# Miniprotein binders against Mucin-6 (MUC6): the designs that were tried, part 42

Target 1, 185 residues: Mucin-6 (MUC6), of Homo sapiens (Human) (q6w4x9r395to579)
Amino acid sequence: GHCSLEGGSFVTTFDARPYRFHGTCTYILLQSPQLPEDGALMAVYDKSGVSHSETSLVAVVYLSRQDKIVISQDEVVTNNGEAKWLPYKTRNITVFRQTSTHLQMATSFGLELVVQLRPIFQAYVTVGPQFRGQTRGLCGNFNGDTTDDFTTSMGIAEGTASLFVDSWRAGNCPAALERETDPCS
Below, E stands for the ipSAE of ESMFold2; O stands for the ipSAE of OpenDDE; V2 stands for 0.75 times the mean of E and O plus 0.25 times the DockQ between their complexes.

## First folded at step 8 (miniprotein)

Design le4 (from ze2 with E59L E88M; at its last look DockQ between E and O 0.76; V2 from the best seeds 0.76)
Fold by OpenDDE base, look of step 8:
Structure le4 (fold): chain B 185 residues (1-185), chain A 98 residues (1-98)
Amino acid sequence: as target 1 above (185 residues)
Amino acid sequence: GSAEEIRKLVEDAKKELEEARRLFEEAKRLAEEGNLEEAERLLTESILELWEAIFELRLAARLAGDERLTEELERLAEELLKLIIEVMRLYVEIEREE
């Protein structure tokens, strides 16, 4: 499954459902029992302009009981708040430079993350087939059905992205704004 | 989904594509003139416009309900992705010169 965060405010789920939102919070992209140590992938969005509708992805965070790996737009990689030199390896996770503009986080448990640092901070999430039907978050549930991708953290299928996205906030932050009309809503 | 909505999405995408192309060409000129900072800015804007277009096309594809139309819209989106690659190539080249 492939999930992408592109253009600053666009998301394509594992089931290939595209949507757009604007928010300034940390959101859960991916939770799954397949991630060890209660692992979760999260996305940090921040204001990128004057308008509340001008928000963009600024960092990706992998959080588990053991690690908090942050990849930011400033090309700084930290684990548990400490800056790390690349390539950086811990247990079953390796972070390294893929290209001049791309970093990669490779894992031994079927999660791959590619981060484009510039000119637009973007993220590409790949999960193995073992994750099928066992994912939740902004990347959807990876079950081949796009109509239920907007399932909230409480297990409710929403028709709009805003409510869906808000349900996956990792902290206290303003409500997300939906700009584009979902054809399935 | 309606035909009118699809048409609007496609039209918007086309406009954004045109703008992206304009920005890209201007960036090329600026880069040649040595104004690398402004060139990078325009390239970034170009890419953003292209992503807008791509997602509009993807949305349109979901609304189409017709396999042929869906495929065509997706094909167009892929073409825009290729253009992003071209824009990025120039961006990287400029960065190397700085």
Scores: ipSAE 0.772, ipTM 0.892, lowest interface PAE 0.6, mean pLDDT 93
Fold by ESMFold2, look of step 8:
Structure le4 (fold): chain B 185 residues (1-185), chain A 98 residues (1-98)
Amino acid sequence: as target 1 above (185 residues)
Amino acid sequence: GSAEEIRKLVEDAKKELEEARRLFEEAKRLAEEGNLEEAERLLTESILELWEAIFELRLAARLAGDERLTEELERLAEELLKLIIEVMRLYVEIEREE
C-alpha cells in the first residue's frame, strides 16, 4: 500500500484517492494496530506562500511510546527533540540518507517512509500487506474502496475532504477553510 | 455536470503545463548564463506548476465515466511526472555546481 504527500498540498490515499487541502496543523497520517507501542505517523503543514490560505507539508513525525522522530524541511532529523547524525538506528527503526535530496525511514514492522527534502518537501508512505483494512488517518483505511477513504476519526464516511481532514487534527488549530478544500471531494 | 468539470480541470492543467514549460526553458537559459540561484527558483516554480496540473488530470480521470478517457487522462499525468523528473535532473545538476 502506498500513500503520498506531493506538491506541497496534495495527498493520494492507500486506495489511490487524490485530494488537496490547506490548513496549519499537525494531522494524523496513519494509525494502525500493526504499529508497535501506539505508533502513528503525523504530517505537519504550515504557511508556504504569500496567501493566507496556502499551506504545504513541512515535516513528518513518527510518534510512539518510545520515539518521536521528526524529519523536517530544515533537513535536521530529531528523536525526542535531540538532533541525530545519520544513519540513525533504534531497535526497530533506521533513518538514513538515500541521496542528496532524499531520506528514508525503514522499520521492522512493515512501515517505510521516504522523504524528498528538496526542491519541494514530499513524503511517500509504504505499508506491507498486513496493514490492509487496518489503517486510519489522512492516508485512508486501505480497504480497496475509495468511497469510504474520507472516514473521520469518529468512523463516519464523509463526502468532503475538509470535514475528513479536520477530524484528523492532532492539536489546537483552526478548522480548515471549506472553500480551500478540493471540490472533487 | 461532470463533463463541464472535466473540461475545466483539463483547461487549468494545460495552462499550468504551459507556464511550467516556460519556466523550465527560462531556467535553462539562466543556468547557461551562470545565474544559478534564479535558475533554481524557476525550476522549483516549474515543478509546483506541474504538480498542480497532475492533480487536475488525476481528478479529471476520476470524474470520467469512460475507460478510454480515464486512461488517456492518467497517461497525460504520467507524462507530466516524466517532465518533473527532467526538471529535477537540472535542479540537482545546478545544486552540485554550487
Scores: ipSAE 0.758, ipTM 0.890, lowest interface PAE 0.9, mean pLDDT 87
ESMFold2 (binder alone), look of step 8: mean pLDDT 84; pTM 0.806

Design le6 (from xe49 with L51W R62Y E88M; at its last look DockQ between E and O 0.66; V2 from the best seeds 0.75)
Fold by ESMFold2, look of step 8:
Structure le6 (fold): chain B 185 residues (1-185), chain A 98 residues (1-98)
Amino acid sequence: as target 1 above (185 residues)
Amino acid sequence: GSAEEIRKLVEDAKKHLEEARRLFEEAKRLAEEGNLEEAERLLTESILELWEAIFLLREAAYLAGDERLTEELERLAEELLKLIIEVMRLYVEIEREE
């Protein structure tokens, strides 16, 4: 399964459902029982300084009981607030520079994250087959049916991306804004 | 109907592609002139325009109920991804010169 965060504000779910949203918040990208220690992958969006997008992806966070790994636009990787040299390794996670513009987080539990740092901050999430039907968040539920990919944190399938995205906010944030077209710059 | 919606998405994608190409050509000229900061900004804008176009084509492919049309739209999106790779190559070259 593949989920992507591209072009600042575009998302493609594990079931290949494309959508766009704008918001200034941290959102749950992926939760699953297959992630150890109550792990979750989160995406951070903020106001964009680039054309075409009102907000854009600025960081990806892997959070569990043991780790809070942050990969951000400033290219500094932290775990639990402490900056780390690359390659960086925990018990089940390795973060390393894949190319001059890409970092990779590889894990022993079937999650892989590739982050493009420049020129546009983008993220590519890959999960193994054990995750099928067992994911939730902005990347959808990975059940092979795009009609329920907009399932909220309460388990309700919504018809709009904005209600779906709003339900996956982590903490107090303004409601996400879905636009039919990109921002003007 | 959905056919009209798909045509609109494709036409909008074409507009973004035209702008992306204009920005890329201008960035190449600026890079040759040594204006690397401006070239980088235009390459970034070109890539953003290409993502807009790709997303519109992906949405059109998602709405298509016809296998032939879906494959055509996906092929077009793949061609735009190849153009992103070309733009990225120049971006990386400029970064190395700095």
Scores: ipSAE 0.743, ipTM 0.883, lowest interface PAE 0.9, mean pLDDT 86
Fold by OpenDDE base, look of step 8:
Order: sequence, then structure tokens, then C-alpha cells
Structure le6 (fold): chain B 185 residues (1-185), chain A 98 residues (1-98)
Amino acid sequence: as target 1 above (185 residues)
Amino acid sequence: GSAEEIRKLVEDAKKHLEEARRLFEEAKRLAEEGNLEEAERLLTESILELWEAIFLLREAAYLAGDERLTEELERLAEELLKLIIEVMRLYVEIEREE
């Protein structure tokens, strides 16, 4: 399964459902029993402009009982708050530079993350087939059905992205906006 | 989704594509003139415009219901991805010059 966070405010789920939102919070991208040590992948969004509709991805976080790995737009990788030099390796996670603009987090448990640092901070999540039907979060449930991707943290299927996204907030943050105003409209 | 909605999405995507192209060409000129900072800015904007277009097309594809139309829209989105790669190439080149 492939989930992507692109263009600052766009998401494509594992089941290939596209949607957009604007929010300034940390959201759970991926939660699964297949992730060891209660692992979860999260996305941090912040303001990129003056209006609330101008938000963008600024960091990704892998959080488990053992690690808190943060990859930020400033090309800083930290674990549990400590800056780490690349390549950085833990027990089952390796973070390394893939290209001049891309970092990669490789794992031994079927999760791969590629982060494009510039000019737009973007993230690409890949999970193995063992994750089918066992994922939760903004990346969806990876069950081959796009119509139920907007399932909330409480297991309720929503019709709009905003309510869906809000349910996966990892903190006390403002409500997300479903769509931004198109400056070309 | 309705046919009208799909058409609107496609039309909007085209507008964003046009803007992206404009920005890209302007960035090229600026880069040639040595104004690398402004060129980078415009390239970034160009990429953002392209992503807007891509997502509009993906949304249209999702709504299409018709397999042939879906495939066509997805194909168009992929073509725009290729354009992003071209923009990125110039971006990286500029960064190397700085």
C-alpha cells in the first residue's frame, strides 16, 4: 500500500482515495497492530501563510514505546528530542539520505517512509501486504475500498474529509478545513 | 459525481497547468539572468500549481465512474507528474549553483 502527502495539503490514501485538508495539528497517518511497540506514524501540519487555509506538512513523526523519530522540513532528524546524524540506525529503523532532497526511513517490519524535504515537504508511506485491512489514520484502512477510507478513530465512516481528519488529531488543535480557496478561481 | 462536476475539475486543472507553465518559463528566464532566488521561488510555486492540477484530476478520476474516463484522467495526472520532475531538475540545478 502507498499513501502520499503531497503539495502541502493533499493526501492519497492506501486505497488511492484523494482528498485535501487544511489544519494545524499533528495527525495520525498510520496506526496498525503490525507496527511494533505500539508504533504510529504521524504528520505535523502548520501554517504556511496568513490564512487558516494556508497550511502545509512540516514534519513527520514515528512514535513508538522506544522511539520518537522526527523528520522536519529543516532537514533535522531527531530521536527522543536528540539530533541524530545520518545515517541513523536503531534496532529496527534506519534513517538515511536517499538523495540531495530526499530522506528515507527504512524498517524491518514492513514500513517504508520517503520524505522529500524541498522545495515542498512531502511524505510517501509504503506498507507491506501484511498491513491490509489493519491500518488506521489519514492513510486509510488499506482494504481496497475507497468508500470507507474516511473512517474516524471511533470507527464511524464520514462523508467529508474534515471530520475524518479531525478525528485523527493527536492533540488539542483547531478544526481542519476541508478545502482551501483557489487563488485562481 | 456529475459530468458537470468532472468537467469543472478538469477545466480548473488546466488553468493551474497553464499557470504552472507560465511560472516555470519565467523561472527559467530569471535563472538565466542570475536571479536564482526568485527563480527558486517561482519554481516552487509552479510545483504547487501542478500539484493542484494533479489533485483536481485525481478527484475527477475518482468521481468518473467510467473506467475509460478514469484511466484518461489518471494518465493526464501522470503527465503532470512528469512535468514536476522537469521543474525539480531545474530547481536542483539552481541549488547547486548557489
Scores: ipSAE 0.806, ipTM 0.905, lowest interface PAE 0.5, mean pLDDT 93
ESMFold2 (binder alone), look of step 8: mean pLDDT 81; pTM 0.798

Design le7 (from ze36 with L48Y E88M; at its last look DockQ between E and O 0.61; V2 from the best seeds 0.70)
Fold by ESMFold2, look of step 8:
Structure le7 (fold): chain B 185 residues (1-185), chain A 98 residues (1-98)
Amino acid sequence: as target 1 above (185 residues)
Amino acid sequence: GSAEEIRKLVEDAKKELEEARRLFEEAKRLAEEGNLEEAERLLTESIYELLEAIFELREAAYLAGDERLTEELERLAEELLKLIIEVMRLYVEIEREE
């Protein structure tokens, strides 16, 4: 299963459902019982400063009861706030430089993350077949059906990307009033 | 799916591909002239255009109600991904030259 975060604002789910969103928050990208110690991947978005996208990906975070690994757009990797030299290794996780422009986080539990640092900060999530039907978050549920990939954190299937994405926020976000405003048509 | 919406998405993707190729060729010229910073900027813009085109093709594939059309649109998106790899190779070459 493959999920991608590209071009500042584009997402393609494990079931190949494409969507676009703009937001300035941390979002749950992937949760699954297949991740040890209540592990989750999160994606951090902020204002981009480019014309192609209002907001863009600025960091990817892997968080569990044992690990907090942050890969940021400024090309540093931290664990619990401590900058790390690469390769960085725990029992189940290795983070290393794949190429001059890409970092890879490889794991023993079927999760692989590749982060493109330049020229555009992008992320590519690969999960093994054991994850089928057992994922939640921005990458969808990996059940082979794109029509329910917009399932919220409350388990409700939504018809719009914006409601779906908003439900996966992992903290306070600066755009709450903006979201409450009805769009003018 | 909506045939009209799919046709529009594909036409927009073609325009973005044309612009991406123009930017790529201009970046090659600038790199040959030693204007590496501007060349990198144009390579980045080329990739943005290709990603927009790819996502329009993926959206069109999602809207398609026909397996044959879906497969064709996904194949076109894959061709654009190959072009991104080509653009990335020049980007890396220029970055290392600096």
Scores: ipSAE 0.719, ipTM 0.873, lowest interface PAE 1.0, mean pLDDT 85
Fold by OpenDDE base, look of step 8:
Structure le7 (fold): chain B 185 residues (1-185), chain A 98 residues (1-98)
Amino acid sequence: as target 1 above (185 residues)
Amino acid sequence: GSAEEIRKLVEDAKKELEEARRLFEEAKRLAEEGNLEEAERLLTESIYELLEAIFELREAAYLAGDERLTEELERLAEELLKLIIEVMRLYVEIEREE
């Protein structure tokens, strides 16, 4: 399954459902029993302009009982708050530079993350087939049905992206909006 | 989804593609003139336009409900992605010159 966070506000789920939102919070992208040590992948969005509708992805976070790996738009990789040099390896996770503009987080448990640092901070999540039907978060449930991708953290199917996205907030933050404005306009 | 909504998405995508191309060409000229900063800015904007176009096509594809139309829209999205790669190539080249 492939999930993408592009253009600051565009999300494509594992089941290939596209949706838009803008928010300024940390959201759970991926939770799964297949992730060891209660692992979760999260996305940090922040305000990128004057308007509340101008938001962008600014960091990706992998959080488990053992690690908190943050990849930020400033090209800083930290684990548990400590800056790390690349390539960085811990247990079953490796973070390394893929290209001049891309970082990659590789794992031994079927999760791959590619982060484009510039000119637009974007993230691409790949999970193995063992994750099928066992994922939750903004990336959806990876069950081949796009119609139920907007399942909330409480297991309720929503019709709108905003309510769906809001349910996956990792903290207290403002409600998400469904439609974006062009960040370059 | 409605046919009208799909048509609108496609038309919007086309406009954004045109704008992206314009920005890309202008960026090339600026880069040749040594105005690398402005070139980078335009390339970034070009990418945003393309991403928006791609996403609109994906939305249209999602709404289509017709396999043939869906495939066509997805194909177009892939073509735009290729253009993004070209834009990125120039972006990286410019960065190397700075």
Scores: ipSAE 0.763, ipTM 0.889, lowest interface PAE 0.6, mean pLDDT 93
Fold by ESMFold2-Fast, scan of step 9:
Structure le7 (fold): chain B 185 residues (1-185), chain A 98 residues (1-98)
Amino acid sequence: as target 1 above (185 residues)
Amino acid sequence: GSAEEIRKLVEDAKKELEEARRLFEEAKRLAEEGNLEEAERLLTESIYELLEAIFELREAAYLAGDERLTEELERLAEELLKLIIEVMRLYVEIEREE
């Protein structure tokens, strides 16, 4: 399965459901029991300085009990807070420059990540067939059924992308929507 | 209904594709003139327009109740992805020259 994060606001899930959101938080892209040591893939979004995009993807994070690999739009790769020269290898993960504009993170457990650095920071997630029906997060549940397209972190199928996305926030971020100003209050 | 929504999405995608092509052609001209910074800016804008078009085609494919229509819309989105590759090739060439 393939999941993509493009243009700072577009997502296509493993089940090919497209949706759009404008986020300024860290979000869980992928959690699965197929990932070792409670592994999870996360995306960091922030306000964009670019006129044609309200928000931008600014980093992708792979977090497990052993590793915190961060790939940033500034083309810095860190693990557990320390900058790493590419190619960077661990026992199960290799991060390397695929092209002048792309980095790749290859794993031994069926997860592959390609990050486009320029001109737009974007991410592409590929998972093997063992992940089918075993995923949670912004990339969807990979079960081949679109009726539960927006299954939240609480296991509830929502009718809107915004509620779905908000349920997958990680970290302590402000509310996605500003509070309504009521002039009658 | 969904048929009307699909038609609107496809129409919007066509407009975005037209704008993307215009930006790409202008970027080629600017690159040949040596205005690399402005060429890169327009190439980036062209990619954003293509991403909007691809998104709308994917939305239309998701809404389609007919397998043939879904496949046709997905095929069109794939053609736009190939155009992004062409835009990226010029972007990389300009970046290498700088």
Scores: ipSAE 0.780, ipTM 0.895, lowest interface PAE 0.8, mean pLDDT 86
ESMFold2 (binder alone), look of step 8: mean pLDDT 80; pTM 0.785
ESMFold2, look of step 11: ipSAE 0.696; ipTM 0.861
ESMFold2 (binder alone), look of step 11: mean pLDDT 80; pTM 0.775
OpenDDE base, look of step 11: ipSAE 0.762; ipTM 0.888

Design le8 (from xe1 with L47W R58Y E87M; at its last look DockQ between E and O 0.65; V2 from the best seeds 0.00; counts 0 for: SAP 70.61 > 70)
Fold by OpenDDE base, look of step 8:
Structure le8 (fold): chain B 185 residues (1-185), chain A 95 residues (1-95)
Amino acid sequence: as target 1 above (185 residues)
Amino acid sequence: DAEELKKEIEELIREAEELLKEAERLLKEYLETGDPELLLKSILEAWEAIFLLREAAYLAAQLGDKELVEKIEKLTEEALKLAIEAMKIYVEEHE
C-alpha cells in the first residue's frame, strides 16, 4: 500500500482515495497492530502562508514506546528530542539520505517512508501486504475499498474529509477545514 | 445524482486546467526573472491541479465512466510532468 502527502495538504490513501484539507495539527497517518511497540506514524501540519487556508506538511514523526523519530522540513532528524546524524540506526529502524532532497526511513517490520525535503515537504508511506485491512489514520484502512477510507478513530465512516481528519488529531488543535473547489481561483 | 456528479467532475477538470495554465505561466516567468517565489508557486499550483484531477478521476470511476477516467488521467500525467519539471529545475539550481 502507498499513501502520499503532497502539495501542502493533499493526501492519497492506501486505497488511492485522494482528498484535501486545511489543518494545523499533528495527525495520525498510520496506526496498526503490525507496527511494533505501539508504533504510529504522524504528520505535522502548520500554517504556510498568511491565510488560514494555507497549510502544509512540515514534519513526519514516528513514535513508539521505544523510538521517537522526527523528520522536519529543516532536514533535522531527531530521536527523543535529540538531533542525530545520518545515517541513523536503531533496533529496527534506519534513517538515511536517499538523495540530495530525499530522506528515507527503512524498517524491518514492513514500513517504508520517503520524505522529500525540498522544494516542497512531501511524504510517501509504503506498507507491506501484511498491513492490509489493519491500518488506521489519514492513510486509510488499506482494504481495497475507497468508500470507507474516511473511517474515524471511533470507527465511524464519514462522508467528508474534515470530520475524518479531525478525528485523527494527536493533540489539542483547531478543527480542520475541507478545502472547497474554487473555479475562480 | 449522476448528473450532479458529472458536473462536479467537469468543474474539477476546468479548475485544474486553469491551475495548470497558471503554473505554466509562472514557470515561464520564473525562467525569465529568476524569482524563486514564482517557481515555488508554480510547483504548488501544479500539485493542486494534480489533486483536483485525482479527485475528478475518483468521482468518474464511481460513475463507471471509463472514458472520462482515461481523459482525466491523461491530464494528470501532463500536470505531473509540469510539476516534476519545475521541481527538477529547483534541484538543479540548488545543487
Scores: ipSAE 0.696, ipTM 0.863, lowest interface PAE 0.6, mean pLDDT 92
Fold by ESMFold2, look of step 8:
Structure le8 (fold): chain B 185 residues (1-185), chain A 95 residues (1-95)
Amino acid sequence: as target 1 above (185 residues)
Amino acid sequence: DAEELKKEIEELIREAEELLKEAERLLKEYLETGDPELLLKSILEAWEAIFLLREAAYLAAQLGDKELVEKIEKLTEEALKLAIEAMKIYVEEHE
């Protein structure tokens, strides 16, 4: 399964459902019982500088009970707040520079993350088949049916991306609802 | 409503093709001027086109129109080629 974060604000789910949204928050991309130590993959979005209402991906975070690995557009990789030289390895996770512009986080538990650092920060999430039907978050549920990919953190399938995205916030951020003059997904 | 979905798909494709033409124009202007902002704008417009084409492919798949999905995916591959070429130029010329 493949989930991508491209073009600053575009998402394509594991079931190939595309959507876009704008927000300045950290969001849950992927939760699954297949990730050890209560692991989750998160995405951080911030103002893009292009306009007041535009936001773009600026970091990806892998969080578990053991680690908080941050890969950010400043090209510094941290774990639990400490900067790490690459290649960086724990027992189950290796982060290394794939090319001059790409970093890869490879794991023993079926998750792979490739991050393009420049010129636009983009992320590509790959999960093994054991994750099928076992995922939640912005990357969808990976069940082969795109009609319920917008399932909220409360387990409710939504027809719009905005409610779905807002439900996966991982902090105190303003909701991106239709109350705005130019609503986003 | 299959007819309305087909119209929406055609509009997405048309808009994506116009964005790709503009991205190519911006890339050409970059090659003549050296202005990295033009190159970055070309890259961003190519990604917008890719998104519209992915949305079009999603809708075409909902109709079950496999030939249309294949057509859109080929267009998306060409848009990706443009975006990737422009991004490589940016990295090599402007770091």
Scores: ipSAE 0.624, ipTM 0.845, lowest interface PAE 1.4, mean pLDDT 85
ESMFold2 (binder alone), look of step 8: mean pLDDT 84; pTM 0.812

Design lg3 (from zg14 with E19L V50E L52F; at its last look DockQ between E and O 0.01; V2 from the best seeds 0.00; counts 0 for: pae O 4.3 > 1.5, pTM E .792 < .8, other shape alone 4.136 > 2.5, placed apart)
Fold by OpenDDE base, look of step 8:
Structure lg3 (fold): chain B 185 residues (1-185), chain A 85 residues (1-85)
Amino acid sequence: as target 1 above (185 residues)
Amino acid sequence: SMKRIRVYIEVEGDPEKILEAALKIEEIAKELGVEVFVFVREEDGKLVVEIFVEGDEEKVKEFVERVREILKELGAKVEVEEEEL
């Protein structure tokens, strides 16, 4: 399954459902029993302009009981608040520079993250087949059915993205705005 | 059936050949109707490729066999580990 966060406010789920939202919060992208130590992948969005529609991805966070790895738009990689030089390796996670503009977080448990730093901060999440039907968050549930991707944190399927996205907030933030738009536009 | 293939390639290998191999692997996956997920990283001067393959048992087996043949053509030192999942 491939999930993408592109263009500042576009998301494509593991089931290839595209949607758009505007929010300025930290959201859970991926949560799964397949992630060790209660691991979760999160996305941090912030204002990129003056209007509510001007939001963008500014950081990606992998959080577990042991690690809090933050990859930010300024290329700073931290774990538990400490800046780390690349390549950085923990027990089962490696962060390294893939290209001049791309960082990669590789894991031993079937999760891969590629972060494009420039010109737009974007993220690409790949999970192995063992995650099928066992994921939740903004990246969806990876079950091959796009119609139920907007399942909230409470297990309720929503018809629109707004309530879905809001349910996956990791903090107390303003409500997100939604718009059905082609991510390629 | 699901298998994981770990491939260790020395970085000094021909990048073009590696890319060609990757493309062939994708084609084989399509042909056999198996699902493939590929993860790539560098560790200690080696390119580490993890391939997850899922599908019918016989098709997965055939996939693995054909992938091994492709890897032999790379001309680089290749170590392969297989794991049943």
Scores: ipSAE 0.023, ipTM 0.368, lowest interface PAE 4.3, mean pLDDT 87
Fold by ESMFold2, look of step 8:
Order: structure tokens, then C-alpha cells, then sequence
Structure lg3 (fold): chain B 185 residues (1-185), chain A 85 residues (1-85)
């Protein structure tokens, strides 16, 4: 399965459902029982454009009971708050520079993340077939049915992206969110 | 020193009050200067909340104490696992 975060604000789910959103927060991109140690992949969005309502992807975070790996647009990779030299390896995760503009996080549990650092910070998530029907978050549920990809954290299938995305907010929202006053965002 | 812990919560109750508690948890994290990630899901008719919190050890301990008090008033079961970074 393939999920992508492109153009700063566009998402395509594992079932190929495209949508766009703006928000200043950390969002749950992917959770699954296939991710060891309560793992989750998250996406961080922040203000990016001339309009105060525009936001774009600024970091991707893999969080588990053992690791907090952050890949950010400043091109620094950290684990548990400490900067790491690449290639960086844990027991089941390897982060390495794929090209001059791309980083890759490869895992032994069927998750792959490729991050394009320049010219636009973008992320590409690939999961193996064992994840089918067992994912939740902004990348959808990977069940082959696009009509329920907008399933909220409470298990409700929504018809619009905005309600779905709002339900997957996690963590402390950046200070820019508290100053975002445009009702259309 | 830096500390990261996970708080696991199962709750049956008024969803509005549970969501209100989650907002209070986020505000407490901001006040204490700890980073949190809150994951909410429905599982077999129960609301499950998992909270990962990271920060200064004393602030993380204070965060957990305040969260436990909020959840105890809701009648929530609270399981806490601590993992040192």
C-alpha cells in the first residue's frame, strides 16, 4: 500500500483517495497493530504561505515505546531528541540518505518512509500486504474501499476530509494554530 | 533528566466528558512544558486513550499525577508504563 503527502497539503490514502487540508498541528498518519511497540507514524504541519490559513508538511515522526524518530525539513534526523549521523540503525529501523534530496526509513516490520527534502518537503509511505485492513489515520484504513477512508478516530466514516482530519489531531499544536483566525482553514 | 512514559486508558462513559478531559490533558502539557501525543480510538464499545509524554523528569511526573486525578473522577482505568529515553 502507498500513501503520499505532497505539495505541502495534499494527501493520497492507501486506497488512492486524494484530499487536501490545512491545519497547524501534529496528525496521526498511520497506526496499526503491525507496528511494534505501539508504533505510530505522524505528520507535522505548520504555516507556510502568504495566506495565514495555508499550511504545509514540515516533519514526519515515527513514535513507539522505544523510539521517537523525527525527520524534519531542516534536514536533521533525531531519535529521542538527539541528532543522529546517517546511516542510523536501531534494532528494526534504518534511516539513510537515499539520494542528495531524499532520506529513507526502512524497517523490518513492513513500513517504508521516503522523505523528499527539497525542493518541496514531501513524504511517501509504503506498507506491506500484512497491513491490509489494519491501518488507521490520515492514510486511511487500507481495505480497498475508498468510501470509508475518511474514518475518524471514533470509528465514524465521514463524507468530507475536514471532519476526518480534525479527528486525527495529536500532540501539542504549534503556537501558530492559536493565531490562525481564518474560518475557512 | 528526560523521561518518556505511556499512559493507557480505557473508559466507558459520556464521550463529551472524556473529550473534555483530553483537552484538559493537552492544556496541562502546555503549562508544564512537556510534549504529548494523544491517540484516541474506539475499541469494542470502549474509548481507548493512549498518551505518550516526554520532557523533564519532574514535569513528566507532575503531568502524570494531574492526569491520574482527572481520569479518576471519570472512573477510568489507568495503566501506566514508564520507559526511560
Amino acid sequence: as target 1 above (185 residues)
Amino acid sequence: SMKRIRVYIEVEGDPEKILEAALKIEEIAKELGVEVFVFVREEDGKLVVEIFVEGDEEKVKEFVERVREILKELGAKVEVEEEEL
Scores: ipSAE 0.324, ipTM 0.689, lowest interface PAE 3.4, mean pLDDT 81
ESMFold2 (binder alone), look of step 8: mean pLDDT 80; pTM 0.772

